# VHH binders against o75319: the designs that were tried, part 309

Target 1, 181 residues: o75319
Amino acid sequence: GNHIPERWKDYLPVGQRMPGTRFIAFKVPLQKSFEKKLAPEECFSPLDLFNKIREQNEELGLIIDLTYTQRYYKPEDLPETVPYLKIFTVGHQVPDDETIFKFKHAVNGFLKENKDNDKLIGVHCTHGLNRTGYLICRYLIDVEGVRPDDAIELFNRCRGHCLERQNYIEDLQNGPIRKNW
Below, E stands for the ipSAE of ESMFold2; O stands for the ipSAE of OpenDDE; V2 stands for 0.75 times the mean of E and O plus 0.25 times the DockQ between their complexes.

## First folded at step 21 (VHH)

Design sa42 (framework vhh_h_nbbcii10_fgla; at its last look DockQ between E and O 0.01; V2 from the best seeds 0.00; counts 0 for: pae E 14.8 > 2, placed apart)
Fold by OpenDDE, look of step 21:
Structure sa42 (fold): chain B 181 residues (1-181), chain A 122 residues (1-122)
Amino acid sequence: as target 1 above (181 residues)
Amino acid sequence: QVQLVESGGGLVQPGGSLRLSCAASGFSFSYDRIFSLGWFRQAPGQGLEAVAAISGSGGSTYYADSVKGRFTISRDNSKNTLYLQMNSLRAEDTAVYYCAAKLPWLDEYDYWGQGTLVTVSS
C-alpha cells in the first residue's frame, strides 16, 4: 500500500556530502501517489531528491536503494542517466556478508569508472539512517581504513541524525573486517 | 539469494536453432538496471568463453566474433529472464552454456547459473 513509513517524517530528507567521500545519504523518496497523505512541506519525491541535491551544488552518479520493498518509488521515476542499484537489505539486523560485498563491489566499481568526475553515490534505506549508515561506515572502515568511531561520527554529522541501532554500532566498532573481494 | 537457472539446452543438428533461457531470482531486471547479463560457454576440454552480453539498460550488446550474426541475446524484464537465440548452429557451438550477472563497472561476473548443455551433432 501507500502508507507512509513509520517515523519517515521525523528525518531530514537529504543529508550532506560526507567530506572526503563520494557518499550522500537520504531517506527514501516517495512516489507521487504518497503525496495525498502528506502536507506539501513533507513531500519528498524522486524529483525533490534531485532538486535538493542540485541545491547543494552536487550531482548524483549512482543511487543504491537498500529498502526491502519496492512500493516507495520506481526506477522509472529516476533519470535514465543515473544508474540505480537495489540491494534488498533486511532491517534491524546486521547485513550479511553478501550484502556487504555487493555494496562494496558497487561502490568500488563506481569509483573506478568515475575518477574523472565528482558525482555522488546516493544511498538510502527507509529512513536513510541505520542500514544506510552501517553500509557506508562498513565501507569506510573496511576499504578506506577509517577508524570506526570516526566513520560513525562523520556519517551522523553529515546525515543530521545518529545511527540508532546498537547492534550496527557494535558491529562497526568491534566486529570483524569483512572481505573486500 | 541470487539464483540463475538455465534451460533450453539439448541436441540439435548443424544448421538448426535453439533458444536458451535463464530465469533469474533474488534480483529484479526492472529494478536492478545496472546489472549486466551475459552468456558464457565451455566446450569439452576448453576454457570458459564469453558468448554474448547485454547491459543493464539493454541499450548495449556484445557478441563474440564466433557467434556474431548467428546468436541474439535479449532480456524480458517482466519475466526476469535472459534469452539466447542461437541460429545456424555449428558443431563447434557444442558446449555447456552458462548465464551470469555482474555489475557494469567490473569485468568479473558475480552470479552464475549451473549451465545447460547444447550439443550440435548430425
Scores: ipSAE 0.238, ipTM 0.639, lowest interface PAE 1.9, mean pLDDT 93
Fold by ESMFold2, look of step 21:
Structure sa42 (fold): chain B 181 residues (1-181), chain A 122 residues (1-122)
Amino acid sequence: as target 1 above (181 residues)
Amino acid sequence: QVQLVESGGGLVQPGGSLRLSCAASGFSFSYDRIFSLGWFRQAPGQGLEAVAAISGSGGSTYYADSVKGRFTISRDNSKNTLYLQMNSLRAEDTAVYYCAAKLPWLDEYDYWGQGTLVTVSS
């Protein structure tokens, strides 16, 4: 159904652009059908997402949706001018190599196609924290050569919440570098 | 291992032009856009001065007041190379010029080249 995801209300809707990158993270926007279960100040719709991005003087050039469901909103709820990519990502476990590769491929493709602008990649899972933070940090570590602790600190600061899943943090800090082609 | 190698220094007359190059290895300008890149200089008997910088995303540039309008920082991602175009050179621009890189959340540049000498003299 139209159940509000557990703890979804506890998270800031949208983070801040991560300096030196093209990433911005946010929690899943919820389509209109969820609003009867929310106080007005708790609503965060696809329209609200774009308003908040505009208020930061930024523009989304791609949304990567990491949720393992399609019940929260439809791509049709987004402006037609914004590319959308769904990468079904299982929660609670470190994403598998196939998922990591799909994410890296999408980011690398975006950067090539958008080298002459400053548009952002918006990334979200349900809460915009654990799966989102893991994949953004995995990209920064594996592709951009960022130290694990520096990637995690940057994500936490810009999201406004710290990564919570210890298995994700452990894998980022001590796991192998993934060389996905 | 991040490595930075400057080239293009030399002797030039006042009013002349020179282009410095900084070849980077150990990271890619196309896919490692988290590093801020910059040029610094040190004149004889003086401390280090920041000359110009460009953010990893390419969205922001900085120039010291003494070089604004004369110097241009740029990058060529396909060649993994940072440039400093220096026009209308003056004797005061004589210095060793260094290429440097840092992460955006650090207060200091962590990676430095060996320097290339620019001498502006008749």
Scores: ipSAE 0.000, ipTM 0.130, lowest interface PAE 14.8, mean pLDDT 86
ESMFold2 (binder alone), look of step 21: mean pLDDT 84; pTM 0.850

Design sa43 (framework vhh_h_nbbcii10_fgla; at its last look DockQ between E and O 0.01; V2 from the best seeds 0.00; counts 0 for: pae E 14.5 > 2, unsure alone 63.3 < 65, placed apart)
Fold by ESMFold2, look of step 21:
Structure sa43 (fold): chain B 181 residues (1-181), chain A 124 residues (1-124)
Amino acid sequence: as target 1 above (181 residues)
Amino acid sequence: QVQLVESGGGLVQPGGSLRLSCAASGFSFSYDRLFSLGWFRQAPGQGLEAVAAISGSGGSTYYADSVKGRFTISRDNSKNTLYLQMNSLRAEDTAVYYCAARLPWEDSAEFDYWGQGTLVTVSS
């Protein structure tokens, strides 16, 4: 069966564009097969994702999927052809250096290819919060030179939920800076 | 819906053996690669104790000191089933045994999915 992810209903579907960046964060969209388990107001499909982005007068140019499964939706189920990248990200510990590198490489490649438009990078894990927030903040800190507390505050405000995992927060605030990625 | 269903509990004499099974549904051992599965137990009036765990990635195992060398955790991916082979059982192993899962699509470090438990009684 297609179980709704634990506590998935408790999170806002889509955040706001993070000002001064190309990022927007959201929870994992769920394909049609999950809708039997959801009230109509709880549904958040791939189509709903794109509608909500358009309602913000924005456009996705890349989706980075941090989950370890293809159970929730598949790229071919998206209503539009948008570049899609899966970066398998461990959900219970600070992402390793290889994962951080892959994320930075993907973001830098997008920014170069999209320097002449205003399209957004959509980033999600299951809930669009801890893993998503960690990697976005790690990028802003290491590559853009943003202060850790400012990156975290910006993410929390725009996602509409605060980062919860203390290990992630501690690593962002006090952990190694990887500026030469 | 993720479900875990234990079986194989019962009454056994000290020094005996039992094999517990946990049938999983709602995720796949083969497709959903980075899960953790575990066995936990709770004796009457006591707290919950982690007994053994296994991860999908790399096949790492964990055992509580009290069961090392006596218990073996394993899985059969084709049957979506977790096992606990319990040998050289002692009275102190008497407990309700639970199967639990931490799935990779959850942000939580906790084991979020639990079975109903199966009773193991070690007595002569």
Scores: ipSAE 0.000, ipTM 0.175, lowest interface PAE 14.5, mean pLDDT 85
Fold by OpenDDE, look of step 21:
Structure sa43 (fold): chain B 181 residues (1-181), chain A 124 residues (1-124)
Amino acid sequence: as target 1 above (181 residues)
Amino acid sequence: QVQLVESGGGLVQPGGSLRLSCAASGFSFSYDRLFSLGWFRQAPGQGLEAVAAISGSGGSTYYADSVKGRFTISRDNSKNTLYLQMNSLRAEDTAVYYCAARLPWEDSAEFDYWGQGTLVTVSS
C-alpha cells in the first residue's frame, strides 16, 4: 500500500556528501501517490531527491536501494542517466556476507567506471540510516581501511542522524572484516 | 593503468631529513578517494616492512613503531602525489622505499600496485 513508513518523517531527506568518499545517504523517496498523505513540506519524491542533490552542487551517478520492498518508487521515476541497483536488505539484522559483497561489488564497479568524474553513489534504505550506514561504513572499514569509529562518526555527521542499532555498531566496531572478493 | 613512481631518495647523514614523493597515475586522489596508500621499505637482507599508510579519506593513518614520531605520511590531491617526510633519520632506516596502492575496484584486499622503489641511504 501507500502508507508512509513509520518514523519516515522524522529523518532528514538527504544527508551531505561524506568527505573523502563518493557516498551520500538519503531516506527513501516516495512516489507521487504518497503525496496525498503528506504535508507539502514533508514530501520527498525522486524528483525532490535530485533537486536537493543539485542544491548541494553534486550529481548522482548511482543509486543503491537497500529497501526490502518495491512499493516506494519505481526505477522509471529516475533519470535514465542514473543507474539504479536494488539490493534487497532485511532490516534490523546485520547484513549477511552476500549482501555485503553485493554492495561492495556495486561500489567497486561504479568507481572503476567513474574514475573521470565526481558523481556520487546515493545509498538509501527506508530511513537512510541503519542499513545504509552499516553498509557504507562496512565498505569504508573493509576496503578503504578506515577506523570503525571514524567511519561511524563520519557517516553520522554527514547523514545528520546517528546509527541507532547497537548490533550494527557492535559489528562495525568489533566484528570481523568481511571478505572483499 | 595505475602507475606509481617514487622519487626523493638519496644519501643522508644520521639525524638528517628526507622527503619522498610518489606520483600516482591511473586513479584520482580527488575523485576516487576510496583507496589506501602506503610506504614500505626493504633493507638489505631483510623482508618487506610496512612503514606508513593512509586511507583515501585521510581518516586513518598507520605508522610502524620504528618510525612513529619521526615519519609523516601525507598526500596532495591536486598533484595526485603521496609523500613521506622522514626526520631524524637513522642508519637502520636505510632501505629501498616503495609506494603502494590498494584500490577497491581491484580483486584484492591487499596492496596490489607498487612503484619501482627509491633508495634511501643513511650513513655518516
Scores: ipSAE 0.009, ipTM 0.229, lowest interface PAE 10.8, mean pLDDT 91
ESMFold2 (binder alone), look of step 21: mean pLDDT 78; pTM 0.796

Design sa5 (framework vhh_h_nbbcii10_fgla; at its last look DockQ between E and O 0.55; V2 from the best seeds 0.00; counts 0 for: pae E 6.2 > 2, unsure alone 58.9 < 65)
Fold by ESMFold2, look of step 21:
Structure sa5 (fold): chain B 181 residues (1-181), chain A 125 residues (1-125)
Amino acid sequence: as target 1 above (181 residues)
Amino acid sequence: QVQLVESGGGLVQPGGSLRLSCAASGFSFSYDRMFSLGWFRQAPGQGLEAVAAISGSGGSTYYADSVKGRFTISRDNSKNTLYLQMNSLRAEDTAVYYCAAKYPWLDSPSEYDYWGQGTLVTVSS
């Protein structure tokens, strides 16, 4: 049940805002029940997430949760006024077109509703790296026209860790532009 | 695909109470907290009237002046159900009540994308 995800401790909790975008990436926050298995300095709860965002002088306006499980925290653990969307995303495979479309739709809806503020879209998977990096970069490439290597470099630098999964990197660099369906 | 189904309407005496339910499918209140949800009503021969609304996250509510203090909107995420508790009912509350949902955010109580088929509430002696 409350098993700490493998290698989760090895990743920075929260990245930096990606300049020129509305994105910030982080690893999955863990609800209080996981803290028995963590040293105090290792804890990263939903509350800790919001404190760290505020320390950067930023504000979250949407959380997109890409995990395929419901065990890490419940939406009720978030401030009640924070918009939240879970997109069930299988790991280890390049996300399918339906998943990519759902992500783009959520981002585009957010940008429309928040055009008059500077709030951020927080995106996470388990480690805030591979699925998160893929979908953010896919959006930047397909919707904003960013060059693949520039999107990847920006994500890696702001997350503080490099994308690891080769099939994702290859798809971003050499794969097709995705069409809306 | 979003679907909304109302229940709990019926005949009630003035001063009585009813609780309306709206069962949602096609999205999860727990995992998709971007839909704003609301209750609307339409009396015979009248236009559609916004009654109450609740934000997707559940933190903000709206009530029409005519129902403030008598009606309460709420939701149960585990049952994927929106509620309208109606107390101190009056004859003028007689109407067909509809639940509705709007993505992404509460913008206007009268502008919603998805609608139920309605449930009749009759307040009469």
Scores: ipSAE 0.041, ipTM 0.503, lowest interface PAE 6.2, mean pLDDT 86
Fold by OpenDDE, look of step 21:
Structure sa5 (fold): chain B 181 residues (1-181), chain A 125 residues (1-125)
Amino acid sequence: as target 1 above (181 residues)
Amino acid sequence: QVQLVESGGGLVQPGGSLRLSCAASGFSFSYDRMFSLGWFRQAPGQGLEAVAAISGSGGSTYYADSVKGRFTISRDNSKNTLYLQMNSLRAEDTAVYYCAAKYPWLDSPSEYDYWGQGTLVTVSS
């Protein structure tokens, strides 16, 4: 249905580009059918997403959708020029190795194909925080060799909200490195 | 497990039409728009030739000069199927036609990462 996700209004729509990376996190945009349940200033549609990104003088080159539902918006709601990738990711639990692997490969593939531009990788779950933060940090830690605390701090600062799930934080800080390629 | 299965090949007279289908599984046309899809063909005694391609989003298409204006590549996301509509067929179009998919997140040295088994198209009087 068209019910607003719980606590969705509590989070900033779009974060900031993470310095030194091509990542930007945001909460899930909602298709037009949700607008009737929102105040005008609360609305955040796919169109609004792109407008906000543009206001930051950035451009999205890829959207990775980590939500576990298809009801929020459709790929058709996005410009054809921006590729869309769905990685169904269960909430509240640490993503499995396959999910991590898919995310890493998607990012690496994008970077390989987009060496000649500075387009961003937009990542979102429902709130654009926990699942999103975990996978971005997991990538930075496993692939880029960033210290876990540094990765977490960077993400939190840029998203404007802190990771909330202790199991995610603990796994990032003390969990094993996941295999890459 | 990604699989591509071509169908629709057969014998047709010059000037005739044929539509090839490629049923894809293991990934979603709707929710994975990062990949590209294409048709290739290999005529007897010749090398593999690119025929047509379509981007993951469907916004861009490519056609070989030899088929431009006669062939149309399309896809149906709801059916997860790629098509090649072939009109005004010529004897020179006789070949085994292959469906292929390019997965951007796979670091493969090949242009396309997945291939079907092929379907034979014979254009003859």
Scores: ipSAE 0.174, ipTM 0.576, lowest interface PAE 2.0, mean pLDDT 92
ESMFold2 (binder alone), look of step 21: mean pLDDT 77; pTM 0.793

Design sa6 (framework vhh_h_nbbcii10_fgla; at its last look DockQ between E and O 0.75; V2 from the best seeds 0.00; counts 0 for: pae E 10.7 > 2, unsure alone 63.1 < 65)
Fold by OpenDDE, look of step 21:
Order: C-alpha cells, then sequence, then structure tokens
Structure sa6 (fold): chain B 181 residues (1-181), chain A 125 residues (1-125)
C-alpha cells in the first residue's frame, strides 16, 4: 500500500552533510503514488531529494536504503548514474553484525572508488534517523575512531533531529566495536 | 549467500543459436543495482575469456570483439536471471560458459566475486 509512514511528516526531509565525512542522511523519499495523500509542501519524492541535495551544492554518489520494505520507491525512480544499495534493516533493534558489516563494506568500497570526487553517501531509513544514525555513527566509531558521543552529536546536529532509540545510543556509547571484516 | 547457476548449454551446429541463462540468488537485480554481471568462457586448453558484461544499472554493456554482433547479454530483474543470447555460433565458441557477479566497490578490479559452475556449449557439425 501507499500509506504514509507514521510520523514521516515530522522529520526534516534532508539533513546536512556531516563535516569531515561523505555522509548525508534523509528520510525516505516517497514515489508519486503517495502524493495524493500529502499536501504539496509535504511531498518528498526521489526527484525532490536530488533537488534538495543540489540546493546544498552537493551531489549524491551512492544511496543506501535501510528500510525494511520496498513500497516507498523503486530504484528506477533514481538516476542511473547514482548507485542504489538496499540493506534490509529491521527497525527498533540494534542492527546485527552482518548488517553492520554490509554497511561498512559498502561505505569503504565507495570511498575507495570515489577518491577523485566529493560525492556523498546518502543514507536513509524510514525517518532517516535511528537506523540511519546508528549505522553512520557505528561506522565513524569503528572505522574512523571517532568518540561515540562526538559521532552521535555530529549526526544529530547535521540531521536536525536526535537519535531517539536508547538501545541504539547505548550500543554506540558502550557496546563493543564490531569487526570490520 | 550469493549463488549463480548457469543453464542452457548443449550441442549446436555451426550457425545455430543458443540462449544461456544464469539464475542468481542471494541478491536482487532490482534492489542491488550496483552488481555488475558478466559471462566468461573457457575453451579447451585455453584461458578464461571475458565474453560479455552488463553494468548494475543495465545501462552499459561490454562485448568481446570475438562475439560482438553475435551475442547479446541481458538481464531480467523480475526473474533475477542473466541471459546470453548466442547467435551465429562458431566452432571456436565451444567452451564452458560461466556466469559471474561483481561488487563494483570491492577492491577486485580484475576479478568477479561470484562464479557459477559453468555450462558447456559445444558447436560442432
Amino acid sequence: as target 1 above (181 residues)
Amino acid sequence: QVQLVESGGGLVQPGGSLRLSCAASGFSFSYDRWFSLGWFRQAPGQGLEAVAAISGSGGSTYYADSVKGRFTISRDNSKNTLYLQMNSLRAEDTAVYYCAAKYPWLDSPSEYDYWGQGTLVTVSS
């Protein structure tokens, strides 16, 4: 179905680039079939995503979709020039090691292949907050050696919303480092 | 885990046609659009040869000079299947044909990451 996700309207559509990183977080764009259920100013389509990114004078080089459904939009709704990666990530629970590894591997691979540009890694779940924030922060902590609180603060500030899930925050702050391979 | 299973090989006369299929599992053609897919072949006594490849988006294709104009690589996302349509087959096309998949971002510039077991194509009168 094309029902609007709960609380989807409550979140900023697109965050800001995280300084010192190639990450940008956003809420899930919704394909055209959802527009009939939204006011014009509430609409956020794949096209709108790219427009908003452009307005920030940035360019997406990769989209990582962490949603656990396929109903929001299709890869075909994206430009062919922008790779799309789906990592089905269950909500509300800390992502498992496999999910974390997939995310890290994707990011690292992208960075290796995109050394000659400054294109961004766009990451989203439904709200572009909890799952998205966790995995981005997990990467910064595990791979980049960033302090957990610094990573969380940076993400929150740039996303314009704070991580909400205590289990995610607790795991980031006090959980073990996950293997990078 | 990623698995690739080739089918469609067999005996065909010169000038004939054959279509190979590669059924993929463990990843989605629709939602893992970054995967590059390709066909390789190994003739008796020869090394592995790249035959054709298709980008993750499907927008780009590659063909070896030896098969250009005769072979067509395609993918069906709904079936998660890669195809190789082979027309105007020649004796020199005789080989075991392999399906392969590659993570574009993996640091493996010269090799595909996943391989099928291969299917034998024999072109003989």
Scores: ipSAE 0.276, ipTM 0.648, lowest interface PAE 1.5, mean pLDDT 92
Fold by ESMFold2, look of step 21:
Structure sa6 (fold): chain B 181 residues (1-181), chain A 125 residues (1-125)
Amino acid sequence: as target 1 above (181 residues)
Amino acid sequence: QVQLVESGGGLVQPGGSLRLSCAASGFSFSYDRWFSLGWFRQAPGQGLEAVAAISGSGGSTYYADSVKGRFTISRDNSKNTLYLQMNSLRAEDTAVYYCAAKYPWLDSPSEYDYWGQGTLVTVSS
C-alpha cells in the first residue's frame, strides 16, 4: 500500500499559532490506512490534528491543503463545518504567481469574513515546512509588509523547524515583491 | 476556469416533477468545500429570483418562500454536480433556471460570480 511520505516522521505534527497572525502550520495528516507502518506515538490523523489544535486552546476556521496529491486523506475526514481549500502546489519549485494569488485571496477573504472571531487558518503541505513556510511568509511580506528575515524567523520558531529549501529562502529574501494580487 | 452547465429542463404538466442538474468544472466539491451554490430563475418579463442555495462547506440550505416544501437542492460531490428536485410544479414556476456559484472567501462585488447558460422549464398543459 500507502507509503509514509519521505522524512514525514522527522517533523513535529503541529506547530504553534504564529503571534500577530491567524496562521498555524502542520504536516499532512494521514488517514487510517497509513497507520500500518507507524508506531502509535507516530500516528497523526485528521482527528489527531483537531485534538492537538484544541489542546492549544485554538480552533481552525479554514484548512489550506498545498499537497500535489489526493492520497493522504479525504476532505470528508474533516469536520463538515470546517472550510477546506485545496491549492495544488508543485514541490521543489518556488510557487508560481497563480498559486501565490490564490493563497493571498483565500487568506484575505477568510480574514474579512472572520474579523469578529479568533479562528485560525491551518496550512499544510506534505511536511508543513517548505511550501507552507514559503506561502505564509510571502503573504506576510507582500500583504502585511513584514521584513523577509522577520517573517522567516517567526515561521521557523512557531513551526519548530527551519525552512530547508534554499531557492525558497532566497526568493523570499531577494526576490520581487508580488504586489499584483 | 469555473464552468457551470445546466440540464434537465423541459415541458411538464402542472403537478409534475423535474430534476435539474448542474455539472461543475474548474473546482471540486470533494477538494473545495467552500463554494456557495445556488439556483436562480427568470420568468418572462420578470427580474431574476433566487430559488435555492446550499453552502459549500456546511450543508446549510435556503429556499425562497414560493418554493419551500416543493423544491429540494442537493449535490453529489463524487459527480461534481448540483441538483434541484422540483415537485408539484405550477404554471408560475415557468422560467429559465440558472445554476450559480460564489467563492465565499474572495472579495466580490456581487453575491454570485459564476453563472450557467440556463435551462428552460415550461409548466403548461
Scores: ipSAE 0.000, ipTM 0.309, lowest interface PAE 10.7, mean pLDDT 85
ESMFold2 (binder alone), look of step 21: mean pLDDT 79; pTM 0.804

Design sa7 (framework vhh_h_nbbcii10_fgla; at its last look DockQ between E and O 0.44; V2 from the best seeds 0.00; counts 0 for: pae E 9.0 > 2, unsure alone 62.0 < 65)
Fold by ESMFold2, look of step 21:
Structure sa7 (fold): chain B 181 residues (1-181), chain A 125 residues (1-125)
Amino acid sequence: as target 1 above (181 residues)
Amino acid sequence: QVQLVESGGGLVQPGGSLRLSCAASGFSFSYDRYFSLGWFRQAPGQGLEAVAAISGSGGSTYYADSVKGRFTISRDNSKNTLYLQMNSLRAEDTAVYYCAAKYPWLDSPSEYDYWGQGTLVTVSS
């Protein structure tokens, strides 16, 4: 099935670059087979993603896909020159330390390899909000020393939607700083 | 967890051809286009030489000057397999050939993170 993900239509397709970072968040793009269930203005394909990034005068240098499924689009729908990394992340629970470490390591590797350009790391889950926001904020808190409330506020403002899951918010605000190595 | 297994080595006459294969497991070329992949070789008594590489996204290739125009690196994402097509082989190509992968999570500059066991290519009459 090509069923539209629950509540997917309710979210802005792409956020704005988070100032002072290399992150941009978006909801999962959907390949053309999903479009029969969407009004034209509701469509958000892999091509639409790249058009919207270009309209912001930005360029993606890495896509990190946090979805726990392979059905939404194929990596082949992305330009071959854009690195793509799948990190299978279960929803509804705070990501485990292995998942957090994979994310941190991928971001750190990207920043090292791309220190001489201004390309962005695009991060998405299904809605580009809860799992995406958690991992971006966890990186900012643990690696860059950003205060939890400041990281959350920055993500919410730039995504255009607030983090919704209270267990994620609670863990970011009150949980331990995770080790980076 | 990550494994690389080379095959296709053997004895061949000068001017001949061989195709090396490297079967990967523990990561997916389809899901993990972030991996850089390469072939290296080591002749008896010599150091390790980079032969060819392909970027994780597949957009760029590298070849050592000694093999340009004769060797072709490629990959088949559906089979999770890296290839090295070696044409117009010369005695100087005699070496153990290794495939290697660089995983994006490891901070190991100037080194590939995972290596195969090697496959021997001997070019002689």
Scores: ipSAE 0.011, ipTM 0.371, lowest interface PAE 9.0, mean pLDDT 86
Fold by OpenDDE, look of step 21:
Structure sa7 (fold): chain B 181 residues (1-181), chain A 125 residues (1-125)
Amino acid sequence: as target 1 above (181 residues)
Amino acid sequence: QVQLVESGGGLVQPGGSLRLSCAASGFSFSYDRYFSLGWFRQAPGQGLEAVAAISGSGGSTYYADSVKGRFTISRDNSKNTLYLQMNSLRAEDTAVYYCAAKYPWLDSPSEYDYWGQGTLVTVSS
């Protein structure tokens, strides 16, 4: 259906690039069929996403969609020049090792093939906060060696909203490093 | 996990045609456009050779010079299956053909992350 996700309106549509990384987080863009349920200023479509990214003088090189549904928008709504990766990620629970690995592998692959540019990895779940924040921070911690608190702070600051799920935060702060292979 | 299963190999006469299939699981052709897909082959006593590749979006294709104009790579997203249509087959096309997938959209054989078990194509009179 075309019902607006709960609390979707409460979150900034697009965060800021995370300094020192190529990550940018945003809430899920909604395809045109959702617009009839939104005020004009509330609308955030795939097109709006790209416009907002451009306003930041950035360019998306990859979109990682962590939502557990396909009803929000279609890959066809995105430019063909921008790779799209769907990683079905269940909400409210810490992502499993397979999900973490898939995310890391995608990011590493992108970085390997995009050394000659500065295009960003756009990551989103429904709100672009909890699942998105966890996986980005998990990557920074496990792969880049960033301190957990630093990773979390950086993400929160750049997203404009703080991670909300205590289980995610605790896992990031005190949980084991996940294997990168 | 990602799995690739090739089929369609067999014995064919020179000048004949054959269509290979690669059934993919563990990822979606429709929703995982970051994946690049390709066909490779290894002839007896030879190294692995890239044959054809297709980008995640399906908008770009690559063909080895040796097969250009004879082979066609294609995707069926509804079936999550990769195809290699081989026409005007030659003896030198005899090889084990492998299906492969990778996150990066380049066609370097050594960088593909997932491989099938291969299917044998024999072109002989």
Scores: ipSAE 0.203, ipTM 0.626, lowest interface PAE 1.9, mean pLDDT 91
ESMFold2 (binder alone), look of step 21: mean pLDDT 78; pTM 0.796

